# VH-VL binders against q9h9l3, part 307

Target 1, 176 residues: q9h9l3
Amino acid sequence: PRKMVAIDCEMVGTGPKGHVSSLARCSIVNYNGDVLYDEYILPPCHIVDYRTRWSGIRKQHMVNATPFKIARGQILKILTGKIVVGHAIHNDFKALQYFHPKSLTRDTSHIPPLNRKADCPENATMSLKHLTKKLLNRDIQVGKSGHSSVEDAQATMELYKLVEVEWEEHLARNPP
Below, E stands for the ipSAE of ESMFold2; O stands for the ipSAE of OpenDDE; V2 stands for 0.75 times the mean of E and O plus 0.25 times the DockQ between their complexes.

## First folded at step 15 (VH-VL)

Design Gc6 (framework fv_fezakinumab; at its last look DockQ between E and O 0.03; V2 from the best seeds 0.00; counts 0 for: pae E 12.0 > 2, placed apart)
Fold by ESMFold2, look of step 15:
Structure Gc6 (fold): chain C 176 residues (1-176), chain A 120 residues (1-120), chain B 111 residues (1-111)
Amino acid sequence: as target 1 above (176 residues)
Amino acid sequence: QVQLVQSGAEVKKPGASVKVSCKASGYTFTDYYMHWVRQAPGQGLEWVGWIDPDSGTTFYAQKFEGRVTMTRDTSISTAYMELSRLRSDDTAVYYCARGDYSYGYEFDLWGRGTLVTVSS
Amino acid sequence: QAVLTQPPSVSGAPGQRVTISCTGSSSNIGAGYDVHWYQQLPGTAPKLLIYDNSNRPSGVPDRFSGSKSGTSASLAITGLQAEDEADYYCQSYDFSLEAWVFGGGTQLTVL
């Protein structure tokens, strides 16, 4: 079978009024939740808003952060050829300026069987925090110090495992 | 009606620059990437690069790096492609095409093309 | 050379079936990237014909179909009509080039 990883990214605000989301941390875990990659990343543009309350990113993290171009190369080497699991994962790929094959992408925010297990509408976009609490009986993203991309990537992988057999069979039966 | 309207044909000499415009209508301009694709006379399609109109972020094919600049003006829903240091082999029809980064990677809407002729 | 390989031309009589192949490599179609097809009528811009290997946009007749296997894709046209005479291009993404890549195009002639 193809190897599977989960990814989560934290973004800071760049551009006018800090509204552009730029990559400032990326974490990748394997199927067992072991950390394969976890780096703070220096955006190529001026940081207008660290978004620390949600991102967990502070100015001190940027002092020795890996420049975006270098970090992107390292991350893409890990992702290439793998099934990549994430939550609202298109945002993570967009921040990486990266196109991953649709057939190798798994988005826990849009898996109908997962929503059904959480007693949510099948096509609703559900938050990672909500799904994790409901289905894993675990609190993540607690407090105002910001999210941990390692914690979030690990939770995302565990959520996918709950529906992996059913969803992989569905995707195999519904090929392009 | 959803459409992309491009600027008119251009004739340029080698070494000059050209700037082609692409105005979007009938959809939210900032929700989609804009791609540029060119087609030399009698030849196939060649991807030039993309711009995210929301952020202004660009990505260029390696062949065009250093010679192409893509910009946009969100107030008039218009994307631009500027190609500098023109050569005769840059003679082509230049298309803009819309693509969604979040769902599907296909180019589902194309402009009619802008002929750029580079002649000595 | 085009990154994706297509036959330069194909032909068929009205009512017949034709197929157009699109051959890639392990860095594009073989890596799992979807294939899209565009029809370019003479003197016009390309138009999306098939996306995600086999899906038809609204307004595209079901006599157009697509498939993908391994490193290759195929466009099939059944019930061939005179108005199908056009150039056809396949497209995918290549992760090694970090580029959207097209086939060289296939001229379809209706006899």
Scores: ipSAE 0.683, ipTM 0.892, lowest interface PAE 1.8, mean pLDDT 92
Fold by OpenDDE, look of step 15:
Structure Gc6 (fold): chain C 176 residues (1-176), chain A 120 residues (1-120), chain B 111 residues (1-111)
Amino acid sequence: as target 1 above (176 residues)
Amino acid sequence: QVQLVQSGAEVKKPGASVKVSCKASGYTFTDYYMHWVRQAPGQGLEWVGWIDPDSGTTFYAQKFEGRVTMTRDTSISTAYMELSRLRSDDTAVYYCARGDYSYGYEFDLWGRGTLVTVSS
Amino acid sequence: QAVLTQPPSVSGAPGQRVTISCTGSSSNIGAGYDVHWYQQLPGTAPKLLIYDNSNRPSGVPDRFSGSKSGTSASLAITGLQAEDEADYYCQSYDFSLEAWVFGGGTQLTVL
């Protein structure tokens, strides 16, 4: 079986009005929750909105941040060939300007058995925070200091592990 | 209806530049990548690059790096592809094509193409 | 020339079954990337025919089917009809090139 990693990214606002989401931090953990990667990343464009309340990113974090192109290369080397788990992971891949094979992607925001286990509608999009609280009895993304991408990536992996066997069997029976 | 409308045919001299436009309608312009694909006469399809209309972020095939520039105007849902330092082998029909970036990467919507002829 | 390899031409009589192969490598199809197929009628733009290896968009007859195995993919057309005469292209993504890649195209002639 392929190795599995979980990813979570934090974005800041760039562009004329800060509406463009640019990668500013990326965290990757292995199956056991060990941190494989955790770096602040410098966007190629000027940051207009740090979105600190949500992202946890502050101006001081960008002083020694890894340039985007370099960070992207490091991240892609880790992801290549692996099953990648994430929540609403299409946003992370978009921020990375990266395409991961669908067959090797696991999005915890689109796993009906996971929602069912949490007593949520199977076709609803639930937040990572809600699922983590409901299924792991753990509070994440608390306070006003912003999110921790490491914590979020770990939570995402733990959530997936709850339905891994069932979901992997489902995917095996229903290949794209 | 959902469609991509491209600008008309172009005739250029070697060394010149050409800028092709692609106007989207019937869907949210910024929800999809816009790809550009060209096809030389009697030849196959060749991917040129993509632009994210939402962010303006671009990614070009290595072959065209330094000669191609993709831009967009969100106010009129229009994407542009400019190719500079034109050569005779740049003669082709250039297509814009819509591509998803979430859970489906296929090009599900194509423009009718713009013929660009490069001749001395 | 093309990253994905297709036969340059195939032919069949009306009602017959034809198949078009698409051979890739470990950096694209073999890496797990899905294969898409496009139909290009003479003088027209390509049209999406099959997506994600085996799925048909609305409006595409079930005579068209796709499959993928290993580093290769295949398009099958059953009950061949005159209107199926066209060029067919497979497509995937190559992580080594960081590019969308096409096959060289296959010209299908209906005899």
Scores: ipSAE 0.889, ipTM 0.936, lowest interface PAE 0.5, mean pLDDT 95
ESMFold2 (binder alone), look of step 15: mean pLDDT 94; pTM 0.955
ESMFold2, look of step 16: ipSAE 0.007; ipTM 0.528
ESMFold2 (binder alone), look of step 16: mean pLDDT 94; pTM 0.953
OpenDDE, look of step 16: ipSAE 0.859; ipTM 0.926

Design Gc7 (framework fv_fezakinumab; at its last look DockQ between E and O 0.77; V2 from the best seeds 0.00; counts 0 for: pae E 2.3 > 2)
Fold by ESMFold2, look of step 15:
Formats: structure tokens, C-alpha cells, sequence
Structure Gc7 (fold): chain C 176 residues (1-176), chain A 120 residues (1-120), chain B 111 residues (1-111)
């Protein structure tokens, strides 16, 4: 079986009016939730809006942050060849300028069996916070400091494990 | 109609530059990557690079790094590819092609192509 | 030359079945990246024919099919028709080049 990791990223606002999302933190955990990578990342362009209420990123985090190009190389080396789990994961890959095989990608925001377990419409795009509360009895993204990408990656992996057997069998029968 | 309309054929001398345009219509320009792919006469397809029209971010094939610049103007839904220091082996049809934003793998919409001829 | 290898030509009689191979490596198809196919009719731009190995866009007849195994992919055309005479390209992504990569193209001739 292929190794499986979960990823979560936090973005800041760059570009005109801070509307462009640029990578400022990335966390990767293994199947057991152990942290494989967790770095603050310096975008290559000026940060207009730290988006701290959601991102948890502050100016102090950027002082010793890893430059984007270097961080990207480190992250891609970890992800290559693995099943990668995330929540709305295309946003994370877009921020990394990274293209992972669809057959090795798992997005907990779009897994019908997971929604079903949460008593949610199977076609709905459900938030990580909602699914985690409903299915793991855990409150994440708590407090005023913004989200933790480590906490979010760990929650994402645990959510996937709830449906892993069923969903992996589904994907084997219905290859993308 | 959902379409990509490209600028007309260009004839250039070696050492010059060319700028090809690609105007999108019938869809939200900033929701898709725009790729450029070229095809020399009688030859196969060669990927040049992409631009994200939303952010303006670009990524170029290594072969073209330093000679190609991709830009866009979101107010007119138009992408541009400029290739500098032209040489005879840059003679090709240059296509723009749209890719799904989620993963950006397949090209589901193509322009008709712009022939760029480089000869002395 | 091309990152993905295709036969330069294939031929078949009307009504027959032909296949077009596309061979990659461990850094593209073998890494799990999907294969997409394009049809290029004479004098026209390429058109998406098959995506994600085996899916047909709306309007593509079911006599076109695709598959992938290991580091290779295959396009099959059954019930061959004169209008199928075209060039066919496979395409994938290569993580070591960080590039969209194409096959060299296959010229299909309908005899």
C-alpha cells in the first residue's frame, strides 16, 4: 500500500487589495498524525493582508520564515508518490503551484460517505470544523489566534480514516 | 459561445520578439489556467507554460525560461505570450489552451492557433 | 525527442479496431499521473478526446476508449470511420520536469 499523508496550508493576501492567496504556512502529518513538516513560509511578494483571524499568520512569523521556493522543494519531496489527504485540497495545491496525481488525492470536503456519517447532504461541501465536531467530537479552530495547520491536517487525516476502507474500495472500482 | 480567439499570423526576423494574444469569451476568464502549446510545421505538440489569470502567476517550461513572458489583462479577458530573441526553430503554430483550475491537467478548450514564422 | 512515446503511425480499414499506445516513465504515467488524449484533424487545433485515462467529454462517441496500466496508456478506436483519420496525441504531467508532456503523435490512416 502507498504511504498516506495529510496536508493543510494557511494563506495570506498578496497582490492588489490583498485578494491573491499566497502560501504562508504548510503542515504535513503522517497516517498516525505525527508532524512530518511544519514551516512558516515567506511569499515571494509583498504581504498586503495577513488574514490573521483565519490564517493565524502574523508579521513575526515571517521574520525567519522559509522562502517559498525552498519550502516548496521540501514539501514536494514529501508529497511525491504518496496518497495526499486534505480538505478543499485544490486550494493548497494551487498555493504550492503543485500538481499531484488525481488518483493519489483525497479531499475530505467532497467524500459522500463522510457527509453521510455526519448526517449532511452527500453532495454538500462541508467545512472541516463542522465535520470534525460532528464525527470526532473535537473543537478545532478555537480561539482568536486563527487556524492551526497542524491541528487541521491531523483532523483531516482522522476524518479520512473513518471512511478509508469504503472510499478506497469505491475508488478502486471507479478509477478517476 | 465558449471560445478562445487568437491574434493573426506573424512573420519575424531572427532576434526579434513576438507577442500573441488569446481572448477568452463565454466563460469566467479568471477561473481557469491558460496554457500555451506550440507545434512546429509537421511536428508534435510542445508545452510552453501557463499563466493563472487570477493571480498573474506564471510557470514556464525550462526550455523557454528567460525568453518567454506570459501576461494577461483581466478587463478584456485576454492572455498574452511574448517570445523574445526569436530563431528559425521557433517557427510554429502557437496555441492557447484552457485547463481546469482544480488540477490543471487536461486542455478542454483550444484556440485556433497563431502561426509565427521566423526567417531572415 | 517526445517525453511520451507513441508509434508514428497506425492504420486500419473501415469498421476495424485500432489501438494507439503511449509509453511514459516513472516520473509521469508511472507516478500515477493521468493520461489525456487529443484528436487533431488536418488543418485544425487539437480537441480533447479522452481525459483522466478513460473518460469521454460530451459529444465523443463511445467507440473511442482509453486505458492506463503501469507506465503506459492506450487509446482504442472501434468501428473505424473515414472521419477518424487524424493525428492523435497523448498527454500527461511529469513531476521531475514539472511540465505538461505530450507524446510525439500518431498519424491514423483509414485505408
Amino acid sequence: as target 1 above (176 residues)
Amino acid sequence: QVQLVQSGAEVKKPGASVKVSCKASGYTFTDYYMHWVRQAPGQGLEWVGWIDPDSGGTFYAQKFEGRVTMTRDTSISTAYMELSRLRSDDTAVYYCARADYSYGYEFDLWGRGTLVTVSS
Amino acid sequence: QAVLTQPPSVSGAPGQRVTISCTGSSSNIGAGYDVHWYQQLPGTAPKLLIYDNSNRPSGVPDRFSGSKSGTSASLAITGLQAEDEADYYCQSYDFSLEAWVFGGGTQLTVL
Scores: ipSAE 0.568, ipTM 0.861, lowest interface PAE 2.3, mean pLDDT 92
Fold by OpenDDE, look of step 15:
Parts: C-alpha cells; sequence; structure tokens
Structure Gc7 (fold): chain C 176 residues (1-176), chain A 120 residues (1-120), chain B 111 residues (1-111)
C-alpha cells in the first residue's frame, strides 16, 4: 500500500483587488499526524490582502518566507507517489500549480460515506470544521488568530482514517 | 452556446512575433485553465502551456520558455498567446483549449485553431 | 519523438473492431495519471472522445471505449463506420517533464 500524507494550504490575496488566491503557507503531515512540512511561502506577486482572520497569515510571516518556486519544489518532492488527502484539495493543488493523479487523491469534502457518518447529506459539501466537530468531537479553526494549516491537515487525515477501509474498497471496485 | 473563438490566420517573417487571441463564451472564463496546443502541418499535437485566467498564473513547456507569453483579459473573457523570435518550424495551427482543474484535466473544449505561417 | 507512443496507422472495414494502443512510462501513465483520447477529423480541431481512461462525453457513441493498464492505454472502436476515419491522439500528464503529453497520433482508415 502507498503511503498517505495530508495537505492543507493557506492563501493570501494578491492582484489589483486582492481577489487572486496565492499560496502563503503549506503544511503536510503523515498518516500518524507528524509534521513533514510546514513553511510560510512568499508569493511571486505583491500581497494586497493577508486575509489574516481566515489564513492566520501576517506581514511578519512573510519576512523570511520561502520563495514560491523553492517551496513548490520541496512540496512536490513530498507529494510525488503518495496518496494525498485533503479537504477541497483542488484549491491546494491549484495554488501549487500542481497536478496530482486523481487516483491518488482523497478529498474529504467529496466522500459520501464520511458525510453519512456525520449525519449529513451524502452529496453535500461540508466544511472541515463541521466534520471535525461531528466526527472527532474536536474544535478547530477557533479564535481570531486564523486557521492553523497543521491542525487542519491533521484533522483531515483523522477524518479520512474513519472511512479509509470502506472508501479504499469502493475505489478499488469503481476505478475512475 | 459554449465556444472558443480564435483570431485569424497570421503570416510572419522569421524573428518576428505573433499574438493569437482566444475568446471564450457560454461559460465562466475563470473557472477553467486555458491551454495552448499547436500542430505543425501533417504532424501531431504539441502542448505549449497553460494560463489560469483567474490568477493570471502561467506554466509553459520547457521548449517554449523564454519565447512564449500567455496573458488574459477577464473583462472580455479572452486569452492571448504571444510567441516571439519566430522561426520556420513554428509554422503550425495553434489551438486554445479549456480544461477544468477541479473535476478533470481533459481538454473538453477547443477553438477552431489559428494558422501561423513563418516564412522568408 | 512523442512521449506517448501510438501506431502511426490502423485500418479496418466497416463493422469491424479496431484498437489503438498508447504506450507511456512510469512518469506518466504508470504514475497513475489518467489518459484522455481525442478524435480529429480531417481539417478540424481535435474533439474530446474519452476522458479519465474510460469515460465518454455526452454525444460520443458507446462504440468507443477506453482502457488503461500499467503504463499503457487502449482505445477500442467497435462497429467501425466510415465517419470514424480520423486521427486519434492519446494524452496524459508527465510529472518528470511537468508537461501535458500527447501520443504521436494514429491515422484510422476505414476500408
Amino acid sequence: as target 1 above (176 residues)
Amino acid sequence: QVQLVQSGAEVKKPGASVKVSCKASGYTFTDYYMHWVRQAPGQGLEWVGWIDPDSGGTFYAQKFEGRVTMTRDTSISTAYMELSRLRSDDTAVYYCARADYSYGYEFDLWGRGTLVTVSS
Amino acid sequence: QAVLTQPPSVSGAPGQRVTISCTGSSSNIGAGYDVHWYQQLPGTAPKLLIYDNSNRPSGVPDRFSGSKSGTSASLAITGLQAEDEADYYCQSYDFSLEAWVFGGGTQLTVL
């Protein structure tokens, strides 16, 4: 079986009106929740909106941030060949300008058995915060300091582990 | 209807630049990557690069790095590909094609192509 | 020259079954990346024929089917018709090149 990692990224706003989402932090954890990667990342463009309330990113975090191109290379080395677990993970891959094989991707925002376990509609898109509270009885993304990508990545992995056996069997029977 | 409309044929001299446009309609321009693919006469398909119309981010094939520039104007849902320092082997039909980054990477919509001829 | 290898040409009579192979490597198809197929009629732009190895877009008849195994993929056409005469291209992504890659194309002739 392939090794699994979970990823979570934080974005800031760039562009003329700050509407462009640019990668500013990336966290990757292994199956046990150990941190493999956690870096602040410097976008190639000027930051217009730090989105601190949500991202937890502040200007001081960018002083010694890893340039995007360098960070991207580091992250891709970790992800290559792995089953990558994330929540709404297409946003993370987009921010990384990266394409991971669909067959090796696990998006906890699109796993019907996970929603069912949480007494949610199977085809609904539930937040990571909601699923974590319902299924793990844990509060994440609390306070005014913004999200913790490490905490979110760990929660994502723990959620997936609840349905791993069932979902992996489903995927084996229903290859894309 | 959903479609990509490309600019007309171009004839250029070696060393010149060409800029091809691709106007999208019938869908949200920023929800799809825009790829560029070229095809030399009687040859196969060759990927040039892509642009994210939402962010303006680009990624080019190594072969074209330093010579290609992809841009977009979201106000008119138009993508542009500019190729500089043209040479005869750049003669090809250039296609724009959209691809979804969320649900699939396939090129599900193509323009009709723009012929670029480079000759002395 | 193409990263993915296809036979240059295949042919068949109306009603027959033909297959087009697409051979990749461990850095693309073998890495788990999906294969897509395109049909290009003479003088036209390519059209998506198969996506994600075996799925048909709306409007594509079930005579067309795709499969993937190991480092290779295959396009099968049953009940061959005159209108199927075209060039066919497989496509995938290569992580080592960080590029979308195409096969060299296969010209299908209906006899």
Scores: ipSAE 0.899, ipTM 0.941, lowest interface PAE 0.5, mean pLDDT 95
ESMFold2 (binder alone), look of step 15: mean pLDDT 93; pTM 0.953

Design Gc8 (framework fv_fezakinumab; at its last look DockQ between E and O 0.12; V2 from the best seeds 0.00; counts 0 for: pae E 12.5 > 2, placed apart)
Fold by OpenDDE, look of step 15:
Structure Gc8 (fold): chain C 176 residues (1-176), chain A 120 residues (1-120), chain B 111 residues (1-111)
Amino acid sequence: as target 1 above (176 residues)
Amino acid sequence: QVQLVQSGAEVKKPGASVKVSCKASGYTFTDYYMHWVRQAPGQGLEWVGWIDPDSGGTFYAQKFEGRVTMTRDTSISTAYMELSRLRSDDTAVYYCARGDYSYGYYFDLWGRGTLVTVSS
Amino acid sequence: QAVLTQPPSVSGAPGQRVTISCTGSSSNIGADYDVHWYQQLPGTAPKLLIYDNSNRPSGVPDRFSGSKSGTSASLAITGLQAEDEADYYCQSYDFSLEAWVFGGGTQLTVL
């Protein structure tokens, strides 16, 4: 079986009016929740909106942040060949300007058995915070200091582990 | 109906710039990537780049970096592709194409194409 | 020239079965990226024919089928009809080039 990692990224606003989402932090954990990568990342363009309330990113975090191109290379080296687990993971890949094979991607926001287990509609898109509370009885993204991408990545991995066997069997019968 | 309507044919001199438009209708413009693909006369398809209409984020093929600029106007559901420093081998039909799936791995909707001719 | 390799042309008589190959590498098809196929009728824009290796969009007859194995993919057309005369392109993603990539195209002639 392939190695499995979970990823979570935080984005800031760049470009006109800060509407462009640019990668500002990326966290990657292994199957056991150990941190493999956790870096602040400097976007190539000027940051207009730190989106701190959600991202947890502040100006001080960018002082010694890793340039985007360098960080991207480091991250891709970790992800290549692995099953990548994330929540609404298309946003993370967009920010990375990288696309992982669908067959090796696991998006916890689109796993019906996971929603069923949480007593949610199978075809609904539930937040990571909600699923984590319902299924792990754990509070994440608490407070006004913004999200922790490490915490979110760990929660995402733990959620997936709850349905891993069932979902992997499903995917084997129904390749994406 | 769902469709992409592109601007008309262009004739340009070498060194000039061209800007092609692509207006989307029948679907939520910001829910899909907008890709650009070109085809030289009698040749195959070549990917140019994409734009995320929601965020305005772009990603270009290395071949076109520094010469291509993709933009969008969400108020009129229109995407734009501008190619500068044109040369004769830029002569092609340029297509806008909607990227299906959240990752945009394939193109499920195409414009009719815009012929751009570069000649001295 | 093209990242994915297709035969320049194939031909068949009405009612016959034809196949179009698409050969990639370890950085695209071999890296588990899906393959998609497009049909381009003369003087028209490409149309999605097969997506995610073997799925047919609405409106595409079941005589069109796709498959993928290793570093290659294949498009099969059974019950060949005159209207199938067109250019066919395979498409995937290449992580080393960081680009969507196409085959060189195959011209299908119905005899």
Scores: ipSAE 0.582, ipTM 0.860, lowest interface PAE 1.0, mean pLDDT 94
Fold by ESMFold2, look of step 15:
Structure Gc8 (fold): chain C 176 residues (1-176), chain A 120 residues (1-120), chain B 111 residues (1-111)
Amino acid sequence: as target 1 above (176 residues)
Amino acid sequence: QVQLVQSGAEVKKPGASVKVSCKASGYTFTDYYMHWVRQAPGQGLEWVGWIDPDSGGTFYAQKFEGRVTMTRDTSISTAYMELSRLRSDDTAVYYCARGDYSYGYYFDLWGRGTLVTVSS
Amino acid sequence: QAVLTQPPSVSGAPGQRVTISCTGSSSNIGADYDVHWYQQLPGTAPKLLIYDNSNRPSGVPDRFSGSKSGTSASLAITGLQAEDEADYYCQSYDFSLEAWVFGGGTQLTVL
């Protein structure tokens, strides 16, 4: 069967005034939530704003971080040919400078049956934190130390499992 | 003067190896992937693999795994492709081609090609 | 046995419109990978003609256009000129083969 992974990324600010989002951490988990990849990544540009409150990234994480181009090659090898699950996943792909095939992409921020299970409007864009609390009874992204991309990727996979059978059948009949 | 300059034509016997060079000029060599694509006489294009000149990381088409080695020398902005255990159906023009750094899915700059002839 | 299927040849008179088809499968074009086109003049290396389905690099005239739908793509050439006589290749990525894949090529003859 086609293998499925979940991905989540953390970004830092680069470019003028730190307004460009650049990849600084990426975590990938398999269907069972086992970590396949979790690396701090050194952007090719100078970091202007670590965005630590949200990213969890600090200067010490960059000391031995994997250079972006190497990390991207490693990550894309894992993603190629797989169904990739994420939350607002276009941001992760943009940071990777990569676009996964739409037919193999699952975005938990845009799945109507998932919103319906959470008693939310079917076409609303819901945060990962909100969906995880409502549907998994877990609090994620707590505290001032920033998000954990491992925790977030694991939550994303568990959310998708709640609607996997229904949504995969829907997509098979309605190819994107 | 953005260009890729490839080494000259080669004639080889079956079982030998060949190493083709591709020198980049007019752009930052390490910012782009380098691909190798071959074309047998009268035939279409066939992708062989890529090298990331910055890291030295490589990825080869399954057909060539175990017979191809791609390397580079960043000090002279040159990529290399070595194909071993040559056979007559390896006769082709071998192109180096630069991939767009952002996506790496199309080839915006090509070398002129290196003819490799494998004959008994 | 190219991964992408193109007609082996096409012809047109000067000033005509011609199209070249490129048919893939669910593991390449049908998986939403973009299609790119190359022109190869006799005895020369391929040259990028269209990228990301429909975009032209600088220097390619707007009489060349591309489109993609479903598992197929098309290259259209309007106002056909003698110098358009060449081989044309489509190209995409195939996730099953983990490979950059080409069509078999289409020989365009200007009558």
Scores: ipSAE 0.007, ipTM 0.518, lowest interface PAE 12.5, mean pLDDT 88
ESMFold2 (binder alone), look of step 15: mean pLDDT 94; pTM 0.958

Design Gc9 (framework fv_fezakinumab; at its last look DockQ between E and O 0.03; V2 from the best seeds 0.00; counts 0 for: pae E 14.9 > 2, placed apart)
Fold by OpenDDE, look of step 15:
Structure Gc9 (fold): chain C 176 residues (1-176), chain A 120 residues (1-120), chain B 111 residues (1-111)
Amino acid sequence: as target 1 above (176 residues)
Amino acid sequence: QVQLVQSGAEVKKPGASVKVSCKASGYTFTDYYMHWVRQAPGQGLEWVGWIDPDTGGTFYAQKFEGRVTMTRDTSISTAYMELSRLRSDDTAVYYCARGDYSYGYEFDLWGRGTLVTVSS
Amino acid sequence: QAVLTQPPSVSGAPGQRVTISCTGSSSNIGAGYDVHWYQQLPGTAPKLLIYDNSNRPSGVPDRFSGSKSGTSASLAITGLQAEDEADYYCQSYDFSLEAWVFGGGTQLTVL
């Protein structure tokens, strides 16, 4: 069986009106929740909106942030060949300008058995915060300091582990 | 209807530059990557690169790095590909193609192509 | 020259079954990346025929089917019709090259 990692990224606003989402932090944890990667990342463009309330990113975090191109290389080296777990993970891959094989991707925002376990509609898109509270009885993304990508990545992995056996069997029986 | 409309054929001299446009309609321009693929006469398909219309981010094939520039104008849902220092072997039909980044990576929508001829 | 290898040409009579192979490597198809197929009629732009190895877009008849195994993929056409005469291209992603890659194309002739 392939090794699994979970990823979560934080974005800031760039562009003329700050509407462009740019990668500013990336966290990767292994199956046990150990941190493999956690870096602040410097976008190639000027930051217009730090979105601190949500991202937890502040200007001071960018002083010694890793340039995007360098960070991207480090992150891709970790992800290659692994099953990558994330929540709404397409946003993370987009921010990384990266394509991971679909067969090796696990998006906890699109796993019907997970929603069923949480007494949610199977085809609904539930937030990571809601699922974590419902299934793990844990509060994440609390306070006004913004999200913790490490905490979110760990929660995502724990959620997936609840349905791992069932979902992996489903995928094996239903190849793309 | 959903479609990509490309600019007309171009004839250029070696060393010149060409800029091809691709206007999207019928869908949200920023929800898909815009890829560029070329095809030399009687030859196969060759990927040139992509642009993210949402962010303006680009990624080019190594072969074209330093010579290709992809841009977009979101106000008119138009993508542009500029190729500089043209050579005779750049003669090809250039296609823009829509590519998903979330649920699939396939190119599900293509323009009709723009012929670029490079000759002395 | 193409990263993915296809036979240059295949042919068949109307009603027959033909297959087009697409051979990749451990850095693309073998790495788990899906294979897509395109049909290009003479003088036209490519059209998506199969996506994610075996799925048909709306409007594509069930005579067309795709499969993937190991480092290779295959396109099968049953009940061959005259209108199927075209060039067919497989496509995938290569993580080593960080590029979308195509096969060299296969010209299908209906006899």
Scores: ipSAE 0.880, ipTM 0.933, lowest interface PAE 0.6, mean pLDDT 95
Fold by ESMFold2, look of step 15:
Structure Gc9 (fold): chain C 176 residues (1-176), chain A 120 residues (1-120), chain B 111 residues (1-111)
Amino acid sequence: as target 1 above (176 residues)
Amino acid sequence: QVQLVQSGAEVKKPGASVKVSCKASGYTFTDYYMHWVRQAPGQGLEWVGWIDPDTGGTFYAQKFEGRVTMTRDTSISTAYMELSRLRSDDTAVYYCARGDYSYGYEFDLWGRGTLVTVSS
Amino acid sequence: QAVLTQPPSVSGAPGQRVTISCTGSSSNIGAGYDVHWYQQLPGTAPKLLIYDNSNRPSGVPDRFSGSKSGTSASLAITGLQAEDEADYYCQSYDFSLEAWVFGGGTQLTVL
């Protein structure tokens, strides 16, 4: 059976006025929540806005960060051939400059059974923070210190497990 | 000698499909994205989409979504682009072009193009 | 219309200087994405002329130069020669369209 991982990324602002989102941290966990990868990543261009309130990234994290090209190679090697779970995962793949096969992608922001468990409209896009509080009774992304991509990846995997059997059966009957 | 060699010209009727090939040589095929760009007669360049030859992952410009399929065969270092439900305004030269994994990367190597003519 | 705006044509006499503009927006050039330029000689495929705004690949003469500022880029050609008669395209990436985007092309005529 295909192995499953969860991914979460944090972005910083690059380009004029910091409007471009560039990858600055990536965390990958296995099915059991063990950390397979967690690195600060140096974008190939100048960081204009660390976005620390949301990203948790500070200038000191970049001092020994892995250059983007090297980090991307390491990350893609881990993702290749696996079912990859994420939340609004399109932004993570965009930051990696990578597209994962739809048949191997699971996005917890767009799983109707998961929304149903949270008493939310089935077709609504729900935040990771909201789903995690509602379904796991856990507060993540607390305070102004920014998100932890390890914490968020682990929460994403736990959320997926709540609907894994139902959703995998659905996808087997309705291939993307 | 680094090059991209494309299949020969095609003549098709409206409603048909066409599949164009692009064979890479002189470099590691799976290390780069392969892009497809078309140019109608007397017109400019239009990006169609890309394929990552390593994973088989694809991304298509919205205009072509649902009509284009990009594939590859890594054993012969060849990328393919198939365009279905052809109409006369699909008449163009179709180029393959090599790019890297970063957004905004330049296309440093181009095939000679494949003329696809769609007429009744 | 093309996402990046170029003049449809420019002309110059041999030995003169011409510039070709490329105007984008805040979602492409203005967002910090690099601009690349391609030369297309009559009857041939495009060839990379300038990459990353101002860099010349091996074999491109230094009379070709590029620059970028704000939402716009410019290609300059000095010492015009008859062989420069071609179409020129700028290219960038647009994050809102999630697409590589080209200018409409500029036909350079050497008088």
Scores: ipSAE 0.000, ipTM 0.482, lowest interface PAE 14.9, mean pLDDT 88
ESMFold2 (binder alone), look of step 15: mean pLDDT 94; pTM 0.955

